# VHH binders against Protein CSN12 homolog (csn12): the designs that were tried, part 28

Target 1, 185 residues: Protein CSN12 homolog (csn12), of Schizosaccharomyces pombe (o13873r232to416)
Amino acid sequence: VIFHYYLGIVAFLNQNYKNASAELEIAFSLCHKGYNRNLELILSYWIPTRILVNHQLPTKNLLSKFPNLASVYIPLTRALKSGNLGEFGKCLQKNETLLAKTKIYLTLEGTRDLCIRNLFRKTWIICGKSTRLPVSVFQIALQVAGTDLPKLHVEAILANMISKGYMRGYISRNFETVVLSAKDP
Below, E stands for the ipSAE of ESMFold2; O stands for the ipSAE of OpenDDE; V2 stands for 0.75 times the mean of E and O plus 0.25 times the DockQ between their complexes.

## First folded at step 13 (VHH; framework vhh_surovatamig_d1)

Design W5 (from U5 with R102P; at its last look DockQ between E and O 0.78; V2 from the best seeds 0.00; counts 0 for: SAP .711 > .668)
Fold by ESMFold2, look of step 13:
Structure W5 (fold): chain B 185 residues (1-185), chain A 123 residues (1-123)
Amino acid sequence: as target 1 above (185 residues)
Amino acid sequence: EVQLVESGGGLVQPGGSLRLSCAASGFTFSDYAMSWVRQAPGKGLEWVATISGSGGSTDYVDSVKGRFTISRDNAKKSLYLQMNSLRAEDTAVYYCAKDLSPYFEWLYPEDYRGQGTLVTVSS
């Protein structure tokens, strides 16, 4: 257990998240089920890795066994699922000292793009699944979620979503309109 | 591109058997644990079983232990679920899942699952 746990942490700190995930999964599988503290330590690094790399969230059943993890990840997973950037930010701010001390903060901050993806998908659905939406619609969605950004910054976020494949489409040459795939935005 | 294609579902009477298959492509199949998940009508996704990349370790949700057997053929890049002694509560759409475990759920289920294969257990 301890060997794979440390290999997982080393990989995590070097941002080799695929290897971190593999080693932490082995560590978790080898750890005795009654050793909740050791399981919690493994999960502390395994959960962020799974969210970031695999787009997988810890289940409520898992979290119910680990109150300290639940205090972080129940609100975080709810924010990620709903696209609520305000609650996402509050969760990270509330836990900033612990997450920074353990070197997890920046990894979880990187999952903000997943929250934005859900916000933008819900915005698209509310707008009737239009294949053509002005950038201002997404700017308003971000404002409602607690993030007030200039249109240039919103365009950069949209370009990042498209480049990562989280949105299927392109930004119009006038930069004020996003054209989305009708079936797989 | 990762592709997972489920097959083998159908209508079966209680007590009957079905064998589900999943054809995998677009990744090194043996590197990853594979799972079956299911969604009963009106319910969320439920993890059913997981098999390690080598095939040496398996795990099952309690409700199917002794009735279902997960297996894989790494040469054929195929995952299987042998379902025996089927019950009405096993009625669901079954999905093959790459690198998923009972401790996690998909953030974007529509992005990671295929169409699945429908199993209906009914008289």
Scores: ipSAE 0.654, ipTM 0.824, lowest interface PAE 0.7, mean pLDDT 87
Fold by OpenDDE, look of step 13:
Structure W5 (fold): chain B 185 residues (1-185), chain A 123 residues (1-123)
Amino acid sequence: as target 1 above (185 residues)
Amino acid sequence: EVQLVESGGGLVQPGGSLRLSCAASGFTFSDYAMSWVRQAPGKGLEWVATISGSGGSTDYVDSVKGRFTISRDNAKKSLYLQMNSLRAEDTAVYYCAKDLSPYFEWLYPEDYRGQGTLVTVSS
């Protein structure tokens, strides 16, 4: 258990999250289920890895067994699911000291785009799932979420989201419109 | 783009058997653990089984242990679920899932599973 835990952490710190996940999963599987402290340590690195790389959230059932982790990841997962950038930021700030010491903060900060994705999805749904939406609509969404940005900056965000495959479509810059795929944009 | 296509579902009597298949594309199949999950009518998504990328390790939900067998053919990029001794409570839509564990849930479920195949166990 310790060996795989160590390898997992090293991989994590080196941002080799695929390897980190594999090693930590092994560590978790081998760890006696009665050793809650050890399990929690493993999960402390495994959970952020899964969120960032696999877009997977810890289950409520899992978190119910680890109150310290629950205090961090219940609000975080809620924020991610709802696309609430404000809550996302507050969650990270609240736990910054603890998470920064383990470099987990950076990993979780990297999940912001996942939150944005859901914000934009929510926006898309609210707008009737139109395949063509003005960039301004997304700008307003971000504003409501507490982020005031120029339209050009919003276009950059959208472009990034499309590039990452978090959104399917393209930006018509001349018309300041996002054209989304009809199938699950 | 990750593509997962399930097949093999159908109507079967209690005690019967079915073999589900999943054809995968859009990623390096052998690099990822694969899972079967199911959703019974009116219930949430339930993890069923997982197999490691190499196929060397498998895990099952308790209710299917001894009855279900998960396997894979990496050359064919295919995942299988042999279901024996089927029960009424096994009735569900079964999904092939990429890189899932019983401790985690998808933030974007549609991105990492197929459309599912319906298994109905009824006399």
Scores: ipSAE 0.549, ipTM 0.879, lowest interface PAE 0.4, mean pLDDT 92
ESMFold2 (binder alone), look of step 13: mean pLDDT 81; pTM 0.824

Design W6 (from V3 with S30D; at its last look DockQ between E and O 0.79; V2 from the best seeds 0.68)
Fold by OpenDDE, look of step 13:
Structure W6 (fold): chain B 185 residues (1-185), chain A 123 residues (1-123)
Amino acid sequence: as target 1 above (185 residues)
Amino acid sequence: EVQLVESGGGLVQPGGSLRLSCAASGFTFDDYSMSWVRQAPGKGLEWVATISGSGGSTDYVDSVKGRFTISRDNAKKSLYLQMNSLRAEDTAVYYCAKDLSRYFEWLYPEDYRGQGTLVTVSS
């Protein structure tokens, strides 16, 4: 268990998250279920890895067994799911000291785009699931979320979301609109 | 594009049996663990069972242990759930899901599960 744990951590620190996940999964599987402290240590690296790389969240059942992890990841998962950038930021700030020591903070900060994705999805839903939305609509969404950006910057964010496959569509810059897929934007 | 199509649901009496199937496409099937999840009326999504890519390992939620069996045919890119001794509390829409486990769920589950098949257990 210890061997795989440390390999996982080393991989994590080197941003080899695929290997990190594999090693940590092994460590977790081999760890006695009664050793909660060791399990928690493993999960402390495995969970952020899964969120960032696999876009997977820890289950409520899992977190219920680890109160310290639950205090971090229940709010975080809620923020991610709802696209609440404010809550996302607050969660990271609240736990900055703890997470920064292990470099987990940086990993979780990298999941911000997931939160943005869901914010934009929420926006799309609120706007009646239109396939054509002005960029300004997304700008307003970000503003409401506490981020005031010029329209050009919002276009860049949208472009990034599309590039990453988080949104399906394209930006019509001439018309300042986002054209979204009718099936699954 | 990941595609999962569930089938086999229906109405069954308590104590009865059903076999669910899931046809997978759009990814290398045997590289991923596959799971069944379910959503009962008015309840959230619940993990039911997982089987490893090779089929060598399985895991179940406690409430279905001894009653449900998850299996897969990698050649056919198919996932199965044999449900025996069905109970009223098993009533739910059952979904085939890619790469889930007891411990982790997709942030975007709709992207990695099918449309589901309804299982109704009622006398």
Scores: ipSAE 0.631, ipTM 0.875, lowest interface PAE 0.5, mean pLDDT 94
Fold by ESMFold2, look of step 13:
Structure W6 (fold): chain B 185 residues (1-185), chain A 123 residues (1-123)
Amino acid sequence: as target 1 above (185 residues)
Amino acid sequence: EVQLVESGGGLVQPGGSLRLSCAASGFTFDDYSMSWVRQAPGKGLEWVATISGSGGSTDYVDSVKGRFTISRDNAKKSLYLQMNSLRAEDTAVYYCAKDLSRYFEWLYPEDYRGQGTLVTVSS
């Protein structure tokens, strides 16, 4: 168990999240299920890795067994699912000291784009899966989710989402419109 | 492009058996654990079973232990679920899943699931 845990942490600190996930899964599977503190230590690195790499969230059943993890990840999971960027940020602020001390904070900050992707996908579905949507539609979606941003900032977020491959399309600045791929938006 | 195609579902009486299959393509099948998950009518997604990439390690939700057997054929890039002693509570759409464990759920279920295969257990 300890060997795979340390290999997982080393990989995590080197941003090698695929290997970190593999080693931490092995460590968790080998750890005696009555050793809650050891399990909690493994999960503290495994959970952020699974969110970032696999787009997978810890279940409430898992979190119910670990109150300290639940206090972080129940609100974070809810924010990620709903696309609530305001609550996402509040969750990270509340836990900033512990997450920074354990070197996890920046990894969880990296999951913000997953929150945005979920918000924008829900917005796209609500709008009838249109291949052309005004930037203002996404601005309104962000406002409803608790984040009030000017259109230029919203355009930068959309460009970043396209650059990272979370959206497939381009921005028409002349019409302030996002044009999405018909096949893989 | 990852594709997972489930088959083998159908209508069966309580106590009966079915074998589900999943044909995988678009990734190195052997490198990843594989899982079965199911969704009963009006319910959320439930993890059922996982098998390691080599096939040497399996894990099951308690409600199916002793009744269901997960297996894989890496040469055929196929995943299987043998379902015995079926009960009404097993009625669900069954999906195969790449690299999902019992401790996690999909953030984007619509992006990772296929169409699934329906299993109906009814007298």
Scores: ipSAE 0.662, ipTM 0.823, lowest interface PAE 0.6, mean pLDDT 86
ESMFold2 (binder alone), look of step 13: mean pLDDT 81; pTM 0.831

Design W7 (from U5 with K98T; at its last look DockQ between E and O 0.53; V2 from the best seeds 0.00; counts 0 for: unsure alone 63.3 < 65, grease 25.7 > 24.2, SAP .714 > .668)
Fold by ESMFold2, look of step 13:
Order: structure tokens, then C-alpha cells, then sequence
Structure W7 (fold): chain B 185 residues (1-185), chain A 123 residues (1-123)
């Protein structure tokens, strides 16, 4: 157990999240399930890694066993599922000192893009799944979620989403329009 | 593009058996743990079983232990679930999926699973 735990943490701190996930899973599987303190330590790094790498959220059943983790991850998972970027940011800010000291903050900050992806997909569905949407539609969605940004910044966010494969399409900057793939945007 | 195609579902009486298959493509199959998940009518997704990339390690939800066997053939890029002693509560759509631990759920389920195959266990 302890060997894989430390290998997982070393990989995590070096931002080698795929290796961290593998080692932390082994550590958790080998840890006696009556040792809640040790399980909690493993989960404190395994949960953020699974969210970032695998796009997987801890279940409510798991979190019910670990109140300190639940206080962070119940509101965070709710925000991620709903695309509520404002609540996502509040959750990180509330827990900033603890997450920064354990160096988990940046990993969870990286999951912000997953929250944005859900916000933008929800927006796309609300707009009737149009293959062509003005950038201003996404600007309004971000503003409603608590992030007021100029269109140029919103275009940068959309370009990042497309680059990461979270959206399939391109930006027509001359028309300030996002053109989405008809296939599976 | 990752593709997972399930087959082998159908109608079976309680106590019967079915073997589910999943054909995988678009990724290096042997590098990844694979899972079966299921969704009963009106219910959420439930993790059923996981097998390591090499096939050397398996894990099962308690309700299926001793009745279900997960296996894989890395040369054929195929995942299998042998289901014996089927019960009415096993009725669900069964999905082949990339790696899922019993402790997690997907943020985007549609991105990580196949189309599913229906298993109906009915007298």
C-alpha cells in the first residue's frame, strides 16, 4: 500500500496524472477497508486525478464514508454536473488554503474546463442544437454563470474548448459565430 | 475515434445464462482496463465489473459475484461478460465501457460507453 501511495503522490506532484491514477488505484485496492484515515489520504489525491484524467466523479456512496472529502466534493461534483461555473469557483475559493497546501488546487482548477464544457453543451441544447451560434450566446451563458467577459476572451475560451476536443467545430471570427460539427459536437 | 459495440443481449428466464460481447476499436485496447456497467429501467448507471488491461485482475459488484465472469481477448480487442444464474433484478441495458472503478461515476457517461445491449430476465 504505502509504496504505491508514495509513487502516486510523486507522480501527482510532477503532474504525471495518468501514472498517479494507476498507482493510487492500486494503493486504494490494497488498503484494508477498515483504515479510514489511510483511505482518506489516498482518496485526497486519487479523486482529483480521476476527475481530471478520467472525467469521473466520486459517488455519493463513497463520499458518505469520508465527511471531510464530502464537504469539498459534494458541492464540486454538483457544480461540474450542472455546468455552474460560479458555484465551481466558490467551492475552490472556500477550500483554497487546504487545496493549495496539498497541491491539489491546480489539479481541480484544471477541471474548470469540464465545467465550462457542460455549461456550453447545456447552452447548445437550450438553443435547439443549432450548428451555428453567435459567440454572444456563449458570452451570455458565462455571464449568467457569474463570469462577465468580453467577446474576444469568450472566443479564446471557445477556441480552447475546440482545441481540447470538448467541442467539435470552428470559430468564424469575422461573423463572431461558432460553427459546430453536424456530427457529434 | 473510440468505438465500443455490445452484443449478446436478449430475453432469458430466471436461472438462465447469457454471454455478452463487446468489440472495441480506435484505441490500444490492451493498455486500458475495461468495465461493464448496467442501467435498469428507470434507474441510474450501476458499475458491474472491471478487468485490468492485461486481464490479470478483476473486480465485481457484490450482487453478481460468483454468477458473472468478466474476461477479455486482447488479440481480438474484445471484452466479454458471462452471466449465469440470472435473476429478474439483472434486467438492464448493459454497456461496455472504458475503465470505471466501483467508487466513481462518469461526468459524461455518453462519452465512455457503447450503445448498450438489453438483457431481460423474465418468467
Amino acid sequence: as target 1 above (185 residues)
Amino acid sequence: EVQLVESGGGLVQPGGSLRLSCAASGFTFSDYAMSWVRQAPGKGLEWVATISGSGGSTDYVDSVKGRFTISRDNAKKSLYLQMNSLRAEDTAVYYCATDLSRYFEWLYPEDYRGQGTLVTVSS
Scores: ipSAE 0.586, ipTM 0.802, lowest interface PAE 0.8, mean pLDDT 86
Fold by OpenDDE, look of step 13:
Structure W7 (fold): chain B 185 residues (1-185), chain A 123 residues (1-123)
Amino acid sequence: as target 1 above (185 residues)
Amino acid sequence: EVQLVESGGGLVQPGGSLRLSCAASGFTFSDYAMSWVRQAPGKGLEWVATISGSGGSTDYVDSVKGRFTISRDNAKKSLYLQMNSLRAEDTAVYYCATDLSRYFEWLYPEDYRGQGTLVTVSS
């Protein structure tokens, strides 16, 4: 268990998250389920890895067994699911000292785009799931979320989201419109 | 490419039985604990059962204990779920997954794109 744990951590620190996930998974699987302290240590690195790389959140059942982790990840997962950028930021700030010491903060900060994805998806839903939405609609969404940006910057964010595959579609710059896929945008 | 293909679902009366199958490919099947999960209408994904890689250990959600049996054939890269004494509340789309489903859930429900197999328990 210890061997895989350390390999996982090393991989994590080197931002080799696939390897980190694999090693930490092994560590977790081999760890006696009664060893809560060791399990918590493993999960402390495994959870952020899974969020960032696999877009998976810890279940409530899992977190219920680890109050310290729950205090961090219950509000974080809520923020991610709801696309609440404000809450997302607050969660990271609240736990910055603790998370920064383990370099987990950077990993979780990297999940901001996941939150944006859900914000935009929520926006899309609110707008009747239209396949064509003005960029301004997303601009307003970001503003409401506490981020005031020029339209050009919003286009950049949208472009990034599309590039990452978090949104399916393209930007019609001439019309300042996002054209989304009819299926699962 | 990892593929999991579920089959065996259908319409059954309460008290009836079904056997679900999952054909796995694209990974070393025997190295992974496998699980069945289900999604009932209007509800979230629920873990149902897990079996170790070797098949030597199994675990079940309380509501199915004594009624469901998870098994696997590593030579055939197949996972099974024998469902007996089915109840209306067992109605769901059933998916096979790695055991990680016990601990992690998809941030985006749309990412869970397995076809699953529908089990409908109705009189």
Scores: ipSAE 0.532, ipTM 0.865, lowest interface PAE 0.4, mean pLDDT 92
ESMFold2 (binder alone), look of step 13: mean pLDDT 79; pTM 0.798

Design W8 (from U5 with F104S L107S Y108S; at its last look DockQ between E and O 0.01; V2 from the best seeds 0.00; counts 0 for: pae O 11.4 > 2, placed apart)
Fold by ESMFold2, look of step 13:
Structure W8 (fold): chain B 185 residues (1-185), chain A 123 residues (1-123)
Amino acid sequence: as target 1 above (185 residues)
Amino acid sequence: EVQLVESGGGLVQPGGSLRLSCAASGFTFSDYAMSWVRQAPGKGLEWVATISGSGGSTDYVDSVKGRFTISRDNAKKSLYLQMNSLRAEDTAVYYCAKDLSRYSEWSSPEDYRGQGTLVTVSS
């Protein structure tokens, strides 16, 4: 378990999150149940990498077994699922000192894109799953979530989401419109 | 390829019973905790019950405790939900979900669930 934990940490520190997630999963699988502190240490790096890489969120059942992790990830998971960027930011701010010391803060900040994706997916559903939506619709969604940005900045966020594969489509800049794939937006 | 196929849904009157089944393939079934989740019409997903890989531990949402029983047959790679004393509020599409954790670690059921089976409780 210690070998894969170290390999996971090295990969994590080199921002190789795909390898980090794989190694930390192996470490967790091999760790004895009676070693709760060791399990918690593995999870402290594995949870953020698994959210970032695999878009998998820790369950309340898992988090209840680890109270220190629960205090961080119950509110963070709620914010991520709801697309609540304000709550997401407050959760990171509240835990900033601990997360920064372990270099986890930057990794969790990177999961903000998943929070935005969930906000935008909820917006898409509310608008009737239209394949063509004005950029202003997403601007309003961001404003409601506590982020007031000009349309050009919102277009950059949408382009980033498309580039990372969170959304499938393109931006019609002349019409200020996002065109989404009918099959898998 | 992970495949989960739910069956056993249908129309039942309040107070009745149904038994849901889920056939699993594409992974070592006994290594993973399994869950049932449900989605009522026009509502979000709700976790219903979970059973450990060995079958030795179960947990339920409060609204179904004493009425629903989750079970598994690892030899047949099958998950079951016995639903007794059904109420109108139990009307939903029920999904079988695979847990990614070997030791009952929970992941989002949305990523590894089947197509669902509809349960309608109507007088």
Scores: ipSAE 0.012, ipTM 0.188, lowest interface PAE 8.8, mean pLDDT 78
Fold by OpenDDE, look of step 13:
Structure W8 (fold): chain B 185 residues (1-185), chain A 123 residues (1-123)
Amino acid sequence: as target 1 above (185 residues)
Amino acid sequence: EVQLVESGGGLVQPGGSLRLSCAASGFTFSDYAMSWVRQAPGKGLEWVATISGSGGSTDYVDSVKGRFTISRDNAKKSLYLQMNSLRAEDTAVYYCAKDLSRYSEWSSPEDYRGQGTLVTVSS
């Protein structure tokens, strides 16, 4: 357990999150279920890793066993699922000191794109799942979420989301429109 | 609430000209590309023209190229369609639309278009 935990942490600190996830999973599986402190230590690195790499969020059932983790990840997961960028930011700020010490903060900061994805998906759904949406629609979504950005900046965000595979489609820049895949945008 | 109000329609002879206007409200006009669409009697909605938010880019259905000009005044929150050399086949109700439906079918056009203005081209 200790060996895999160590390897997981080293991988995590080196931002090898795929390897970190694998090692930490093994550590967690081998760890005695009665050793809550050790389990919590493993989860403290494994949860942010899984969010970042696998886009998987911890369940309430899991978090209920670890109050310290629950205090951080219950509001965070809620923010991520709902695409609430405001709450996402507040959660990270509230826990900045604690998370910065373990270098977990940067990892969680990286999950902002997931939050944006969910916001845009929500927007897409609200707009009737249209395959063609103006960039301005997403601009408004961000504004409502507390982020006021110029349209060109929003376009850049959308481009990044597409590039990263969070959205499937392309941007028609001349007409300021996002064209989304009909199958799975 | 999004409001689009078209005007300028009427009866005109073939070869004549007409200028349509659309007054927009309830949204940041300059942030949206705007379009004209039309519905001829007994036919479905047809895309006519689109102009980008800034006005820097325009596109037209082939049948109106060289005859129609889409323009906008963002300060006035107005969209225009200058129609020249009108033909009988241009007869339709023309709608201002806050949507780019050239490349897809209209699912809920009523949500993004006005009441329309009738253009009749007849001798």
Scores: ipSAE 0.007, ipTM 0.228, lowest interface PAE 11.4, mean pLDDT 89
ESMFold2 (binder alone), look of step 13: mean pLDDT 81; pTM 0.833

## First folded at step 14 (VHH; framework vhh_surovatamig_d1)

Design X1 (from W3 with A33S; at its last look DockQ between E and O 0.92; V2 from the best seeds 0.80)
Fold by OpenDDE, look of step 14:
Structure X1 (fold): chain B 185 residues (1-185), chain A 123 residues (1-123)
Amino acid sequence: as target 1 above (185 residues)
Amino acid sequence: EVQLVESGGGLVQPGGSLRLSCAASGFTFSDYSMSWVRQAPGKGLEWVATISGSGGSTDYVDSVKGRFTISRDNAKKSLYLQMNSLRAEDTAVYYCAKDLNRYFEWLYPEDYRGQGTLVTVSS
């Protein structure tokens, strides 16, 4: 267990999240279920890895067994699912000191784009699932979420979302419009 | 592109058996654990079973232990779920899932679910 745990952490710190996940999964599987502290340590690195890389959230059932983790990841998962950037930020801020010490903060901060994705998806849905939306619509969405950015910056965010495959479409810069896939943007 | 195609569902009486299949493509099948999840009418997604990449380890939700068997054929890039002693509560759409286990759920389930295969257990 210890061997795989350390390999997982080393991989995590090196941002080799694929290997980190694999090793931590092994560590978790081999760890006696009665050793909650050890299990919690493993999960501390495994959960953020899964969120960032696999886009997977810890289940409520899992978190119910680990109150310390639950205090962090219940609000975080809620924020991610709902696209609530405000709650996302508050969650990270609240736990910044603890998470920064383990370098987990950086990993979780990296999941902001996942939250943005859902915000934009929600926006898209609210707008009647239109295939053409002004960039300003997404700008407003971000503003409502507590992030006030220039339109050009919002375009950059949208471009990033598209580049990452979180959104399917393209940006028409001359028309300041996002053209989204009709099937599943 | 990752593709998972489920099959084998159908109508079966309580106590009956059914074998589900999942054909996988678009990734190195043996490198990933595979899982079955299901969604009953009016309910959320529920994890059912997981099998490791090598097939050496399996895990099941308690309600199906002893009744369901997850297996895989890496050469055929196929995942299976043998369901015995089926119950009404097993009625659901069953989905094949890549790199999932009992401890995690999809942030974007709509991106990872295929068509699924419907299993209806009814007298």
Scores: ipSAE 0.835, ipTM 0.931, lowest interface PAE 0.4, mean pLDDT 94
Fold by ESMFold2, look of step 14:
Structure X1 (fold): chain B 185 residues (1-185), chain A 123 residues (1-123)
Amino acid sequence: as target 1 above (185 residues)
Amino acid sequence: EVQLVESGGGLVQPGGSLRLSCAASGFTFSDYSMSWVRQAPGKGLEWVATISGSGGSTDYVDSVKGRFTISRDNAKKSLYLQMNSLRAEDTAVYYCAKDLNRYFEWLYPEDYRGQGTLVTVSS
C-alpha cells in the first residue's frame, strides 16, 4: 500500500496523472477496508485524478463512508454535473487552505473546464440544439453563471472547448458565431 | 476513438440465461479494467461488475453475485457477461464501460457509453 501511495503522490505532483491514477488505484485495492484513515488519504489524490483524467465522479455510496471527502465532493460533484460555475468556485474557495496544503487545489481548478462544458451543453439545449449560435449566447450563459467576459475572451474559451474535444465544430470569427456539428456537437 | 459495441440482449423468461458481448476498439484493451453497467426503465445507471485488465480479479454488485459472471478475451478484445437465473429486476439496457468501477460514475455518460443491449426478463 505505502509504496504505491507514495508513487501515486510523486506522479501526481509531477502532473503525471495517468500514472498517478494507476498507482493510487493499486494502493486503494491493497488497503484493508477497515482502515478508513488510510483509505481517505489515498482517495484524497485518487478522486481528483479520476475527475481530471477520466471525467468520472465519486459515487454517493463511496462518499457516505468518508465525511471529510463528502463535504468537498458532494457539492463539487453537484456543481460539475449542473454546470454551476458559481457553486464550483464557492466549493473550491471554502476548501482552499486544505486543498492548497495538499497541492490538490490546482488539479481541481483544472476541472473547471468540465463544468464549463456542461454549462455550454445546457445552453445549446436551451437554444433548441441549433448548429449555429452567436458567441453572445455563450457570453450570456457565462454571465448568468457569474463570469462577465468580453466576447474575445469567450471566443478563446469556446476555442479551447473545441480544441479539447468537448464541443465539435468551429468558430466563425467574422460572424461571431459557433458552428456545431449537426451529428454530434 | 474508443468504441464499445454491446450485443446479446433479448427477451427471456425468469430463470433463463443470456450471454452479453462487448466488442472493443480504439484503445489497448488489456491495459484497462472493464465493467458492465445497466439502466433499468426509469432508473439511473447501476454498476454491475468489473474485471481487471489481466482478467485475474472480478467484482460484482451484491444483487448479481452467484448469478452473473464477467469475463474477457484480450486476444479478441471482447468483454462478456454470462447472466444466469435471470429475474424481472435484471430488466435493463446493459452497457460495457472502459476503466469504470464501483466507486465512480461518468460525468458525461453519452460520451462514454455505446447504444447498449436491452435485456427484458418477462413471463
Scores: ipSAE 0.690, ipTM 0.843, lowest interface PAE 0.6, mean pLDDT 87
ESMFold2 (binder alone), look of step 14: mean pLDDT 82; pTM 0.841

